# Designs tried in a protein design chat: VH-VL binders against Imidazole glycerol phosphate synthase subunit HisH (hisH). Part 39

Target 1, 208 residues: Imidazole glycerol phosphate synthase subunit HisH (hisH), of Pelagibacter ubique (q4fnt5)
Amino acid sequence: MNVTIVDYNSGNISSVINSFKEVAKDKVNIEVTSDLNKIRSSDKVVLPGQGSFKSCVDALNAINGLVETLNEFTVTNKKPLLGICVGLQMFADLGYEETETKGLGWISGKVSKIDNQNNKFKLPHIGWNEINIVKESKIFEGIKNKSHMYFVHSYEFIPDDKSVISATTDYSSNIVCSVEKENIFGTQFHPEKSDKLGLKIIENFLNL
Key: E = the ipSAE of ESMFold2; O = the ipSAE of OpenDDE; V2 = 0.75 times the mean of E and O plus 0.25 times the DockQ between their complexes.

## First folded at step 24 (VH-VL; framework fv_cemiplimab)

Design c2 (from i6 with heavy chain K98R, light chain R30K; at its last look DockQ between E and O 0.88; V2 from the best seeds 0.00; counts 0 for: pae E 3.4 > 2)
Fold by OpenDDE, look of step 24:
Structure c2 (fold): chain C 208 residues (1-208), chain A 125 residues (1-125), chain B 107 residues (1-107)
Amino acid sequence: as target 1 above (208 residues)
Amino acid sequence: EVQLLESGGVLVQPGGSLRLSCAASGFTFSNYYMSWVRQAPGKGLEWVSWISYSGSRKYFADSVKGRFTISRDNSKNTLYLQMNSLKGEDTAVYYCARETWVFTGKWYYYAFDIWGQGTLVTVSS
Amino acid sequence: DIQMTQSPSSLSASVGDSITITCRASQSIKSYLNWYQQKPGKAPNLLIYAASSLQSGVPSRFSGSGSGTDFTLTIRTLQPEDFATYYCQQSWSTPFTFGPGTVVDFR
């Protein structure tokens, strides 16, 4: 099995790479690349992102043919894809970080700044927080409800179709922290930074 | 006040063992990666070890791998460095350092923003 | 592993001078470069993160620039309290590595 972590200059993705390699061991081949042919031929794709929505989208678009390749992989061929943090956010139609930015549009919705309630809540949301699993998810196998995951974000994905929501977390409001739509998986939290339970989520994805 | 306080540094003989502690206060300890960084007398800074939030993941410099272990007790807000098979070249001031996340508007970056005062470990016959 | 180098290893300057310290990485670390100041007997203090972002509380006379493999720290109008050792550090990947340091002495 070949899994590609898309390296499109979306910040430092070393933690993602290390965690996925740790979980994969010798059972799964982890490729870190933006090579279109490798992405096309991959069995699964991981789309990380640790910057602003606009920055990540711009970076993605800066690589000729990458978005089209990802669309073919995810939408046309329906192969498993995991978006992490801004990777998840880019599933949206539009994001409003920095400026209105068009996302991938894989899951209808928008990305908006978390309401900090007049500075009652600090942004970014950083640290451990419980997730509320609201529906069964293939990547949440063996993960107990109310498990803690690690977050680093100031914006939230708001899907139009609430049925894609697999988990939420309480911060200022009940914000989406995980989605599942057919072959598309996304986490707002960083499984690669969520230690054993995060690694379990990674494992679940790799075992799909 | 955010603070890190190292302790445990003493004189030990080569081949000996020592455990250092780093007490954290003023912040949510479990929200931060932690590292040990050492500095031999009159020398530069050398990263020694890194530990994840819960301690499930650990990294070591090649110079200490197999001899040192890193751990943390989040309930006590304490970071530890167990040093075994100590060598003369391990003589150094050992700092614990907090690794923070900083958003610059585009990307998140990492830096050691909080350091302890350091504790001196001397390995000598 | 990523190796870090600095130049010069030491320099002498006077109060009011402008000085520049360079740091080089063996491979691209993009902007994941931090600068620290250390005075004798004290722990390092973070000065610059992300190559060019000034840490809170650090005087504006400090500035950082560069990306990829080449970076610089500039201190304008050097003050007496600026005489110290300065280290660059890559935060791109583990193992984290520091430059060998640059000692800034009073002329």
Scores: ipSAE 0.417, ipTM 0.823, lowest interface PAE 1.6, mean pLDDT 95
Fold by ESMFold2, look of step 24:
Structure c2 (fold): chain C 208 residues (1-208), chain A 125 residues (1-125), chain B 107 residues (1-107)
Amino acid sequence: as target 1 above (208 residues)
Amino acid sequence: EVQLLESGGVLVQPGGSLRLSCAASGFTFSNYYMSWVRQAPGKGLEWVSWISYSGSRKYFADSVKGRFTISRDNSKNTLYLQMNSLKGEDTAVYYCARETWVFTGKWYYYAFDIWGQGTLVTVSS
Amino acid sequence: DIQMTQSPSSLSASVGDSITITCRASQSIKSYLNWYQQKPGKAPNLLIYAASSLQSGVPSRFSGSGSGTDFTLTIRTLQPEDFATYYCQQSWSTPFTFGPGTVVDFR
C-alpha cells in the first residue's frame, strides 16, 4: 500500500514524515512528494499544513495541477485523505487568516480567528488539551474520550454541517478539532506531536 | 516569571558519569520540547540533545550519541541529562533551553526562547 | 548534519557604526534560522527568529534577512550594549546546529 504525504512547501513536515514512517514500518510505503502521478496512484493521502491558511493555499496553488489532482483523488474517487492542522482548515470554502482566501471547498464552512474574549485566552492555542469525541469515528478507534492532543493554532474551522464534527476541544469556546466525512478526515491538533495517542490515530488512518 | 535553572556541574574524571538537572518554573513545562546546549570554554554553542513533550522521543548530537541520555519528569518540572563515559571534550557550560513554536504571520518555526544560566562540567584527570 | 558558518569570526566597531554579520548553511534551511546574542558570562538570548522576525523586546536597530542558505544580521547605530558574540542557528532539522559565532568588540 502506498500513502503519500503531500510536500507542497507547507512548512517543516519532518515530524509528520517521521511519525508516519514510524507507524508504517515495512507494512506501508510512505511517499513524500508533490508528483501528481504518484498522488493519483496512492491508496491514501496526507495533507499537512503548518502555516497560515493563505500561505498554505498559495503554496498548493503554486504547484501546477496539484489542487485539481487532490480534488480528483478526494472528491471524484473518494479515496482516504487526512488533513493535519491547516490541512483540515483548507477543507473549508473560505479562510480569513491574513485575508479572505478560497479553500478547497470539500467541507462547506469557514475558517475564522478564535475569539480570545478580549485577550482572556492567549493565541495561538498552544499545548496539550483534552478532546471531546462526539461521534463514532474510524480514526479515534481505541482512543478514550478526554484524551489529550497537542495543539498550535489561532484559527478554527467552522463547518456548516455539524454532523461532520468528530471531536471538539474547549479553548475559549467549543472548538472543532476533528472532522470525519466519508473518506475525508481532518485533525486541528497535530497527531505527529501527540505522542502515543497521536501515533494511534495515524495507525487507524493507515489501517482504513 | 519563566525560569530555567541548571545544576549538577562539577569536576569529574574521564570515563566518569554525571547527571545534570534543569528546574523549570513559571510555565506549563509539559507543553514544551526541551534541549541541552553546551559551550566549551572560549568556544561556540553546540546543540547536545532534544526531548519531546512526554519524553517519548529523544535526539542526540553525534558527539554524545550512545553516551548521553536525556529525560524529563513533568510532575517535577525537571529536565535531566545523564552523561556517561565522559571525555575531555565534554568540558563545557551546559545550558537547558525551551523550544517553542514561533509564528511570523505566515509560517510556524522553532526557536529557543528561554535559556537557563548554565552549569559548568569539567572533565579532567 | 547541516553545517553553519559565520563571517566574520570577529570584528571591531565603534558606537554608532552599522555592522553586518553573514551566516551560511550547507543546505537550504528555508527561513528556519535564528540569531542569538551572548554577553560574557551570560546565557544566549534570542534576537531574531525565522530569519527576519524580531523577538519581543529587541530594539529595531537589529534586523535579519535571507532565506535558503545565506542570511545576514544587521545592527544599525551600534550601541554600547551591543558588543557581544552573535550566533546563528538552524532549526530546520536535528541536530539544531549553531554557527561558530561572531565576536563584536569595541574598537
Scores: ipSAE 0.459, ipTM 0.802, lowest interface PAE 3.4, mean pLDDT 93
ESMFold2 (binder alone), look of step 24: mean pLDDT 91; pTM 0.935

Design c3 (from i6 with light chain Q55H S56G; at its last read DockQ between E and O 0.92; V2 from the best seeds 0.00; counts 0 for: pae E 3.7 > 2)
Fold by ESMFold2, look of step 24:
Structure c3 (fold): chain C 208 residues (1-208), chain A 125 residues (1-125), chain B 107 residues (1-107)
Amino acid sequence: as target 1 above (208 residues)
Amino acid sequence: EVQLLESGGVLVQPGGSLRLSCAASGFTFSNYYMSWVRQAPGKGLEWVSWISYSGSRKYFADSVKGRFTISRDNSKNTLYLQMNSLKGEDTAVYYCAKETWVFTGKWYYYAFDIWGQGTLVTVSS
Amino acid sequence: DIQMTQSPSSLSASVGDSITITCRASQSIRSYLNWYQQKPGKAPNLLIYAASSLHGGVPSRFSGSGSGTDFTLTIRTLQPEDFATYYCQQSWSTPFTFGPGTVVDFR
């Protein structure tokens, strides 16, 4: 099987590449590319992002045909896709980091700055934090509730439909940290930086 | 106050072993990768090793691979470097360094924002 | 491994001078370049990250530029406390290698 990590100039994705290859070994072929034909023929896609919402969306749009290809892969053909950090955030209709920016629109909602309650809470939210798993989830198989995952972000995804939420974390408020809607999976935390439990999430995604 | 404090540097014979410690305070130690960086007398900086948040992942420069190990105890806020089969070329001041996320407004990067004072290891017969 | 080089290896300058130090990577590191200052007998300090972003508390007389393989540190209106050794470091790919350093000493 072929799994593509989309390389769209979304920051340094070496940790994502290394973690997926470590879990995949010889069982799964991991491609790192922006080639549209390789993405279209993939069995699964990983959409990483380590920047601002606007920077990541602009980087996607700079590759002619990429957004259309991802829409076909994800929405039309309903093949598995995992969004990591800003990759999850881009599922939204709109993001407000830097300026108002149109997202992919796959999961209705918006991306807004975390309310730090007049600097009571530091931004970005950096480090290990407990997750609350709130529904059955394919990627959380073998992950117990209240496990810790690694976060680095200043903005949060606020979906209109609360049924897509698979996990939350508490930081100033109840923050959505994972979504699961049919074939669409997203984590606000970084599974590639969350040690053994993060590798288990990657394994669960690869085994879908 | 954020600080790192190395200890354990001494004179040791070639072929010997030594463990260095780095005590961290003033920040949540487990939230950051840690590194050892060394500097031979009169020479430049050489990255030695890197350890992930929980210690599950580790990396070593080729010059020390197989001879050095790195570990951390997050309950004691302490980083360690175990140095075996020491050679003359391992003589250096050893620094521990904290890596952090730095943000330009568009992208996230890594940098060493906090360094310890260093501890001198001398390998001589 | 990504090899880092610096030029010059040393230079002499006077207070008030403007100086430029260059750093080159053996392959593209985009903007994943940091600069550190080290004074004699002291640990290094972070000056610049992401090629051109000043670390908090660093004076505005320091500036960085470059992308890809070629990078520059500039110090304008050199002060007595700026006589030190300067190192570049790439943070693109492990191992995170340093340049050999540039010694800036008083003329």
Scores: ipSAE 0.533, ipTM 0.832, lowest interface PAE 2.8, mean pLDDT 93
Fold by OpenDDE, fold request of step 27:
Formats: structure tokens, C-alpha cells, sequence
Structure c3 (fold): chain C 208 residues (1-208), chain A 125 residues (1-125), chain B 107 residues (1-107)
């Protein structure tokens, strides 16, 4: 099995690469690339993003044909894709970090700034927080409700269809932290930074 | 006040063992990666070891791999460095360092923003 | 592993001078480069992160530039308290590596 971590200059994705390779071992071939043919031929794709919404989208668009390739992979061919942090956020129609930015539109919705309630809640949301699993998800196998995951974000994905929500976390409000729509998986938290349980989530994805 | 305080540095013979401690205060210890960095007398800085939030992931410099172990007790806000099979080349001031993330508006970066005062380990016959 | 080098190893300057220190990486580290200042008998202090971003509390006379493999630290209008050793450090991948340091002393 071939899994591609899309390297489109979306910040330092070393932690993602290391974690996935650690979990994959010799059972899964992990490719780190933006090569369109490799992405197309992959069995699964990981879309990381550690930056602003606009920066990640711009980086994605800077590679000619990448968005189209990802659309073909995810929407047309319906192969498994995992979005991490901004990777998840880019599923939306629009994001409003820095400026209004068009997302991938795979899951209808928007990405908006978390309400900090007049600085009652510091942004970005950083650190460990409990997740509330509200729907069964293939990537949450063996993950207990109220497990702690690691977050680094100031914006939240607000899907129009609430049925895609797999988990939420309590920060200022009940914000979405995981979604599942057919072959599309997304986590607002960073499984690669969530130690043992995060690795389990990665394992679950690799075993799909 | 954010602070790191190393302890445990002493004189030890080659082949000996020693455990260093680093007490953290003023911040949520479990939210940050931690590292040990050492500095031989009159020399530069050398990264030694890194540990993840819960301690499930660890990295080591080749120079200490197999001899040193890193651990942490988040309930005690303490970082540890267990040093075995010590060599003369291990003589150095050992610093514990907090790794922080910073956002530039576009990307996240990482740096050691907090350091302890260091503790001197001397390996000599 | 990524090797870091610095130039010069040492330099002498006077108060009020402008100085530049160079740091090079053996491979591209993008902008994941930090600068530290260390005074004798003290722990290092973070000056610059992300190659060019000034850490909080650091005077504006400090500046960093560069990307990829070549980086520079500039100190404008050198102050007495700036005489120290400066280290660059890549934060791109483990093992994290530091440059050998540059000693800035009085002329």
C-alpha cells in the first residue's frame, strides 16, 4: 500500500512525516511529495497544513495541477484522504483567516475565527484538550471518548451539514475537531503531536 | 515567572552513571516539548535529547544514543536525563530547554525560548 | 544530519558599530533558523526565530535575514551589552544542530 503525504510547502511537516513513518513501519510505503502522478497512484493521501488558511491554500495553488489532482483523488475516485489541522479546514468552501479565501469545497461550510469572548479565551488554542466523540469514525477505533488530543489553531471549521462531525472539543464554544464524510477524514487536532493516542488514529487511517 | 532549574551535575568517573533533573515552573509543562542541550567547557552548544509532551516519543544525538535516556514526570513538572556509561567527552554544562511554537502570521516555527541556568557534569578519573 | 557553520568565528568591534554574522546550513532548512545570544557563565537567550522574526523583548537593533542555506544576523549600533557569543540553530529536523558560534568582543 502506498500513502502519500502531500508536501506542498505547508510549513514544517516533519512531525507528520516522522509519525506516519513510525506507524507504517515496513507495512506501508510512505511517500512525501507533491508529484501529481504519485498522488494519483496512491492508495491514501494525507493533507497536512500548519499555517494560516490563506497561506496553505496559496501554497496548494502554487503547484500547478495539485488541486485538480486532489479533487480527482478525493472526489472523483473517492480514495481515503486525511486532512490535518489546516488540511481539514481547507475542506471548507471559504476561510476567513487573513482574508476571504476559497477552500477545496469538499465539505460545505466555512472556516471562521474562534470567538475568544473578549480575550477570555486565548488564541491560538494551544495544548491538550478533550475530544467529544459524537459519531462513530473509522479513525477513532480504540479511542475512548474524552481522550486528550493536541491542538494548535485559532480558527474553526463550521460545516453546513452537521452530520459530518465526528468529534468536538470545548474551547470557548463547542468547536468541531474531527469530521468524516465517506472517504474524507479530517482532524483539527494534530494526531502526530498527540503521542500514543494520536499514533493510534494514524494507525487507524493507514489500516482503512 | 517561567523558569527551568537543572540539578544533579557532579564529578563522576568514566563509566559511571548520573541522573540530571530539571524542574519547570510558571508554565503548563505538559504542553511543551523539552530538550537537553550541553556545552563542553570553552565549546559550543550541542543538542543532546528531545522528548514529546507525554514522553512517548524521544530523540537522541548520535553521540549519546544508547547511553542516555530522557524522561519526564508531568505531575511533578520535572524533566530527567539519565546518563550511563559516561565518558570524558560528556563533560559539559547541561541545559534543559523549553521548546515553544511561534506563529508569524503565515507559518508556525519552533525555538528554545526558555533555558535553565545549567548544571555542570564532570567526567574524570 | 544538517551541519551548521558560522562566519566569522570571532570578530572585534566597537560600540556603535554595525556587524553581520553569517550562518550556513548544509542543506535547505527553509526559514527554520534561530539565533541565540550567550554571555559567559549564562544560558543562551533566544534572539531571532524563523530566520527574521524578533523574539519578544529583544531590541530592534537585532535583525535576521536569509532562507534556504544562507542566513545572517545583523546588529546595528552595537551596545556594550551585545558583546557575547552568538549561535545559529536549525529547527527543521532532528537532530537539532547549532552553529559553532561567533564571538563578538571589544576592539
Amino acid sequence: as target 1 above (208 residues)
Amino acid sequence: EVQLLESGGVLVQPGGSLRLSCAASGFTFSNYYMSWVRQAPGKGLEWVSWISYSGSRKYFADSVKGRFTISRDNSKNTLYLQMNSLKGEDTAVYYCAKETWVFTGKWYYYAFDIWGQGTLVTVSS
Amino acid sequence: DIQMTQSPSSLSASVGDSITITCRASQSIRSYLNWYQQKPGKAPNLLIYAASSLHGGVPSRFSGSGSGTDFTLTIRTLQPEDFATYYCQQSWSTPFTFGPGTVVDFR
Scores: ipSAE 0.758, ipTM 0.908, lowest interface PAE 0.6, mean pLDDT 96
ESMFold2 (binder alone), look of step 24: mean pLDDT 91; pTM 0.928
OpenDDE, look of step 24: ipSAE 0.536; ipTM 0.857
ESMFold2, look of step 25: ipSAE 0.408; ipTM 0.790
ESMFold2 (binder alone), look of step 25: mean pLDDT 91; pTM 0.932
OpenDDE, look of step 25: ipSAE 0.339; ipTM 0.792
ESMFold2, fold request of step 27: ipSAE 0.203, 0.255, 0.428; ipTM 0.723, 0.741, 0.788
ESMFold2 (binder alone), fold request of step 27: mean pLDDT 91, 91, 91; pTM 0.929, 0.927, 0.925
OpenDDE, fold request of step 27: ipSAE 0.606, 0.676; ipTM 0.871, 0.890
ESMFold2, last read: ipSAE 0.318, 0.389, 0.361; ipTM 0.750, 0.781, 0.770
ESMFold2 (binder alone), last read: mean pLDDT 91, 91, 91; pTM 0.930, 0.929, 0.931
OpenDDE, last read: ipSAE 0.671, 0.746, 0.721; ipTM 0.888, 0.905, 0.900

Design c4 (from i6 with heavy chain T28D T104K; at its last look DockQ between E and O 0.04; V2 from the best seeds 0.00; counts 0 for: pae E 11.0 > 2, placed apart)
Fold by OpenDDE, look of step 24:
Structure c4 (fold): chain C 208 residues (1-208), chain A 125 residues (1-125), chain B 107 residues (1-107)
Amino acid sequence: as target 1 above (208 residues)
Amino acid sequence: EVQLLESGGVLVQPGGSLRLSCAASGFDFSNYYMSWVRQAPGKGLEWVSWISYSGSRKYFADSVKGRFTISRDNSKNTLYLQMNSLKGEDTAVYYCAKETWVFKGKWYYYAFDIWGQGTLVTVSS
Amino acid sequence: DIQMTQSPSSLSASVGDSITITCRASQSIRSYLNWYQQKPGKAPNLLIYAASSLQSGVPSRFSGSGSGTDFTLTIRTLQPEDFATYYCQQSWSTPFTFGPGTVVDFR
């Protein structure tokens, strides 16, 4: 099995790479690339992102054919894709970080700044927080409800269809932290930084 | 005040074992990756080991892999470095370092923003 | 592993001088480069992170630049307290490697 971690200049993805390789061991081939053919031929794709919504989208668009390739992979061929942090956020139709930016549109919705309630809540949301699993998810196998995951974000994905939400977390409000739509998986938290349980989530994805 | 305080550095014979401790205070210890960095007398800095938040993930420099282990007790805000099969080349001041992250522009960047004072480990016959 | 190099290994300067230290990575580390200052018998102190961002409390006479593989630390109007050893460090991936250091001595 071949899994591609898309390297499109989306910040430091070393932690993602290391965690996936650690979990994969010799059972799965982990490829880190933006090569379109490798992405197309992959069995699974990981879409990381650690910067702003606009920055990540711009970075994707800076590579000719990448968005189209990802669309073919995810939408047309319905192969498993995991978005992490901003990778998840890019599923949206629109994002409003820095400026209004068009997302991938794989899951209807928008990305907006978390309401910090007049600085009652500091942004970004950083650190451990428990997740509320609200729907059965393939990547949450073996993950107990209220498990802690690691977050680093100031914006939240707000899907139009709430049925895609697999987990939420409480910060300022009940914000979405994981979604699942058919072959599309996304986490707002960083499984690669969420220790053993995060690695379990990665394992679950790799075993899909 | 944010600080790290190393302890345990002593003189030990080659082949011996030693455990270092690093006491953290002034910050949420469990929310940060921690590292050990060492410095041989008159030499430069060398990263030794890294540990994740809960300790479930660990990385080591090749020079110490198989001999050193890293651990942490978040309930005690303490980082540990167990050193076995010590060699003369392991003689160094050992620093514990807090790894932080800061957002700049588009991305988050990482650095060791807090260091302990270091503890000297001397391996000699 | 990513190898880090620095130049020069040492330099002598006078108070008031402007000096530049270079750091090179064996592969691109984007802007994930930090600079540390260390004085004899003391722990290192973070000066610059993300290649060009000044750490809080660090004088503005310190500046960092560069991306990819080549980086520079500049100290303008060198002060007596600036005589120390300076290290670059990549924070892109483990092992986190340091440059060999540059000793800045008074002339």
Scores: ipSAE 0.023, ipTM 0.677, lowest interface PAE 4.6, mean pLDDT 94
Fold by ESMFold2, look of step 24:
Structure c4 (fold): chain C 208 residues (1-208), chain A 125 residues (1-125), chain B 107 residues (1-107)
Amino acid sequence: as target 1 above (208 residues)
Amino acid sequence: EVQLLESGGVLVQPGGSLRLSCAASGFDFSNYYMSWVRQAPGKGLEWVSWISYSGSRKYFADSVKGRFTISRDNSKNTLYLQMNSLKGEDTAVYYCAKETWVFKGKWYYYAFDIWGQGTLVTVSS
Amino acid sequence: DIQMTQSPSSLSASVGDSITITCRASQSIRSYLNWYQQKPGKAPNLLIYAASSLQSGVPSRFSGSGSGTDFTLTIRTLQPEDFATYYCQQSWSTPFTFGPGTVVDFR
């Protein structure tokens, strides 16, 4: 089985690479590439993202044919994809970090700054926080409700279709921290930085 | 004052085409998803189509998929419905509706809070 | 798609009566349920959102309840202006479908 972590100049993805390789060991082949043919032939894809919504979208668009290949993989062929942090956020139609930027449009919604309730809550939302699992989920198998995951973000994804939400976290409001729609999975938290429970989520994704 | 005003409804023959317009005023149109909802004579409400803030995502009921398209011009505060290959069953009053997001109990809830008065489309020989 | 049903399809009532309209969803929609009122020749108006929250300007004789799959709209002390058609709508999952409507007629 081949799983590709998309390498598109989206910041430091070494923790994602290391965590996926640690879980995969010699049983799953982990490729780190932007090669379109290798992505197209993958069984699963991981779309990491660090930095701003705009910088990640710009970096993705700078690789000719990459967005089209990801659309084919994800939307047309319905193959499993996991978006991490800004990778999840790019599922949206629009993001408002830095400037208004068009996302991938795979899950209708927008990415907006977290409502910090007139500075009652610091941004970024940083550190360990518990998640509220709100529906049956393939990637949360063996994960107890109220488990802690690691967060670092100032913007949140607000989907239009609430049925895609698989988990929320309570910071200033109920922030969407995971979505699951058919073959599309996304986490706002960093499973690669969430210790043993984060590795379990990675394992669940690899075993789909 | 928040207002939606539909226009363009006329009598048209089967197989014809028609474009409806919805003029918005009194709110920041570019921040809201918009919908078309129709009502055939003596029948209930049927959602027809939905368009995202920028127009990048569009949704259609199965009854109109492939025949209708939805668009918006945020610089003109106007929503459009392009209807092609019209059939008798498309005869209806067409409403433009504004979605709103209401925050309650730490969740966002959606509703259609503002409706236009509708425009009548009649498809008949 | 989430299918919505309403019961009854119509009813007759007198001014001053208390009536109840039921709405059912084909799967859980938690509290993502809206109610609309429509008078003949007029656009619908939002009455209730989030299953039980009254829209601004709606009289307190209207109330909503329920969660999951079963919901009710109650009108207490019916007034002449309440004779109309009432629609439920789920807002949990796209497409945001409407119920078939309940006609409330004057007896």
Scores: ipSAE 0.006, ipTM 0.545, lowest interface PAE 11.0, mean pLDDT 89
ESMFold2 (binder alone), look of step 24: mean pLDDT 92; pTM 0.943

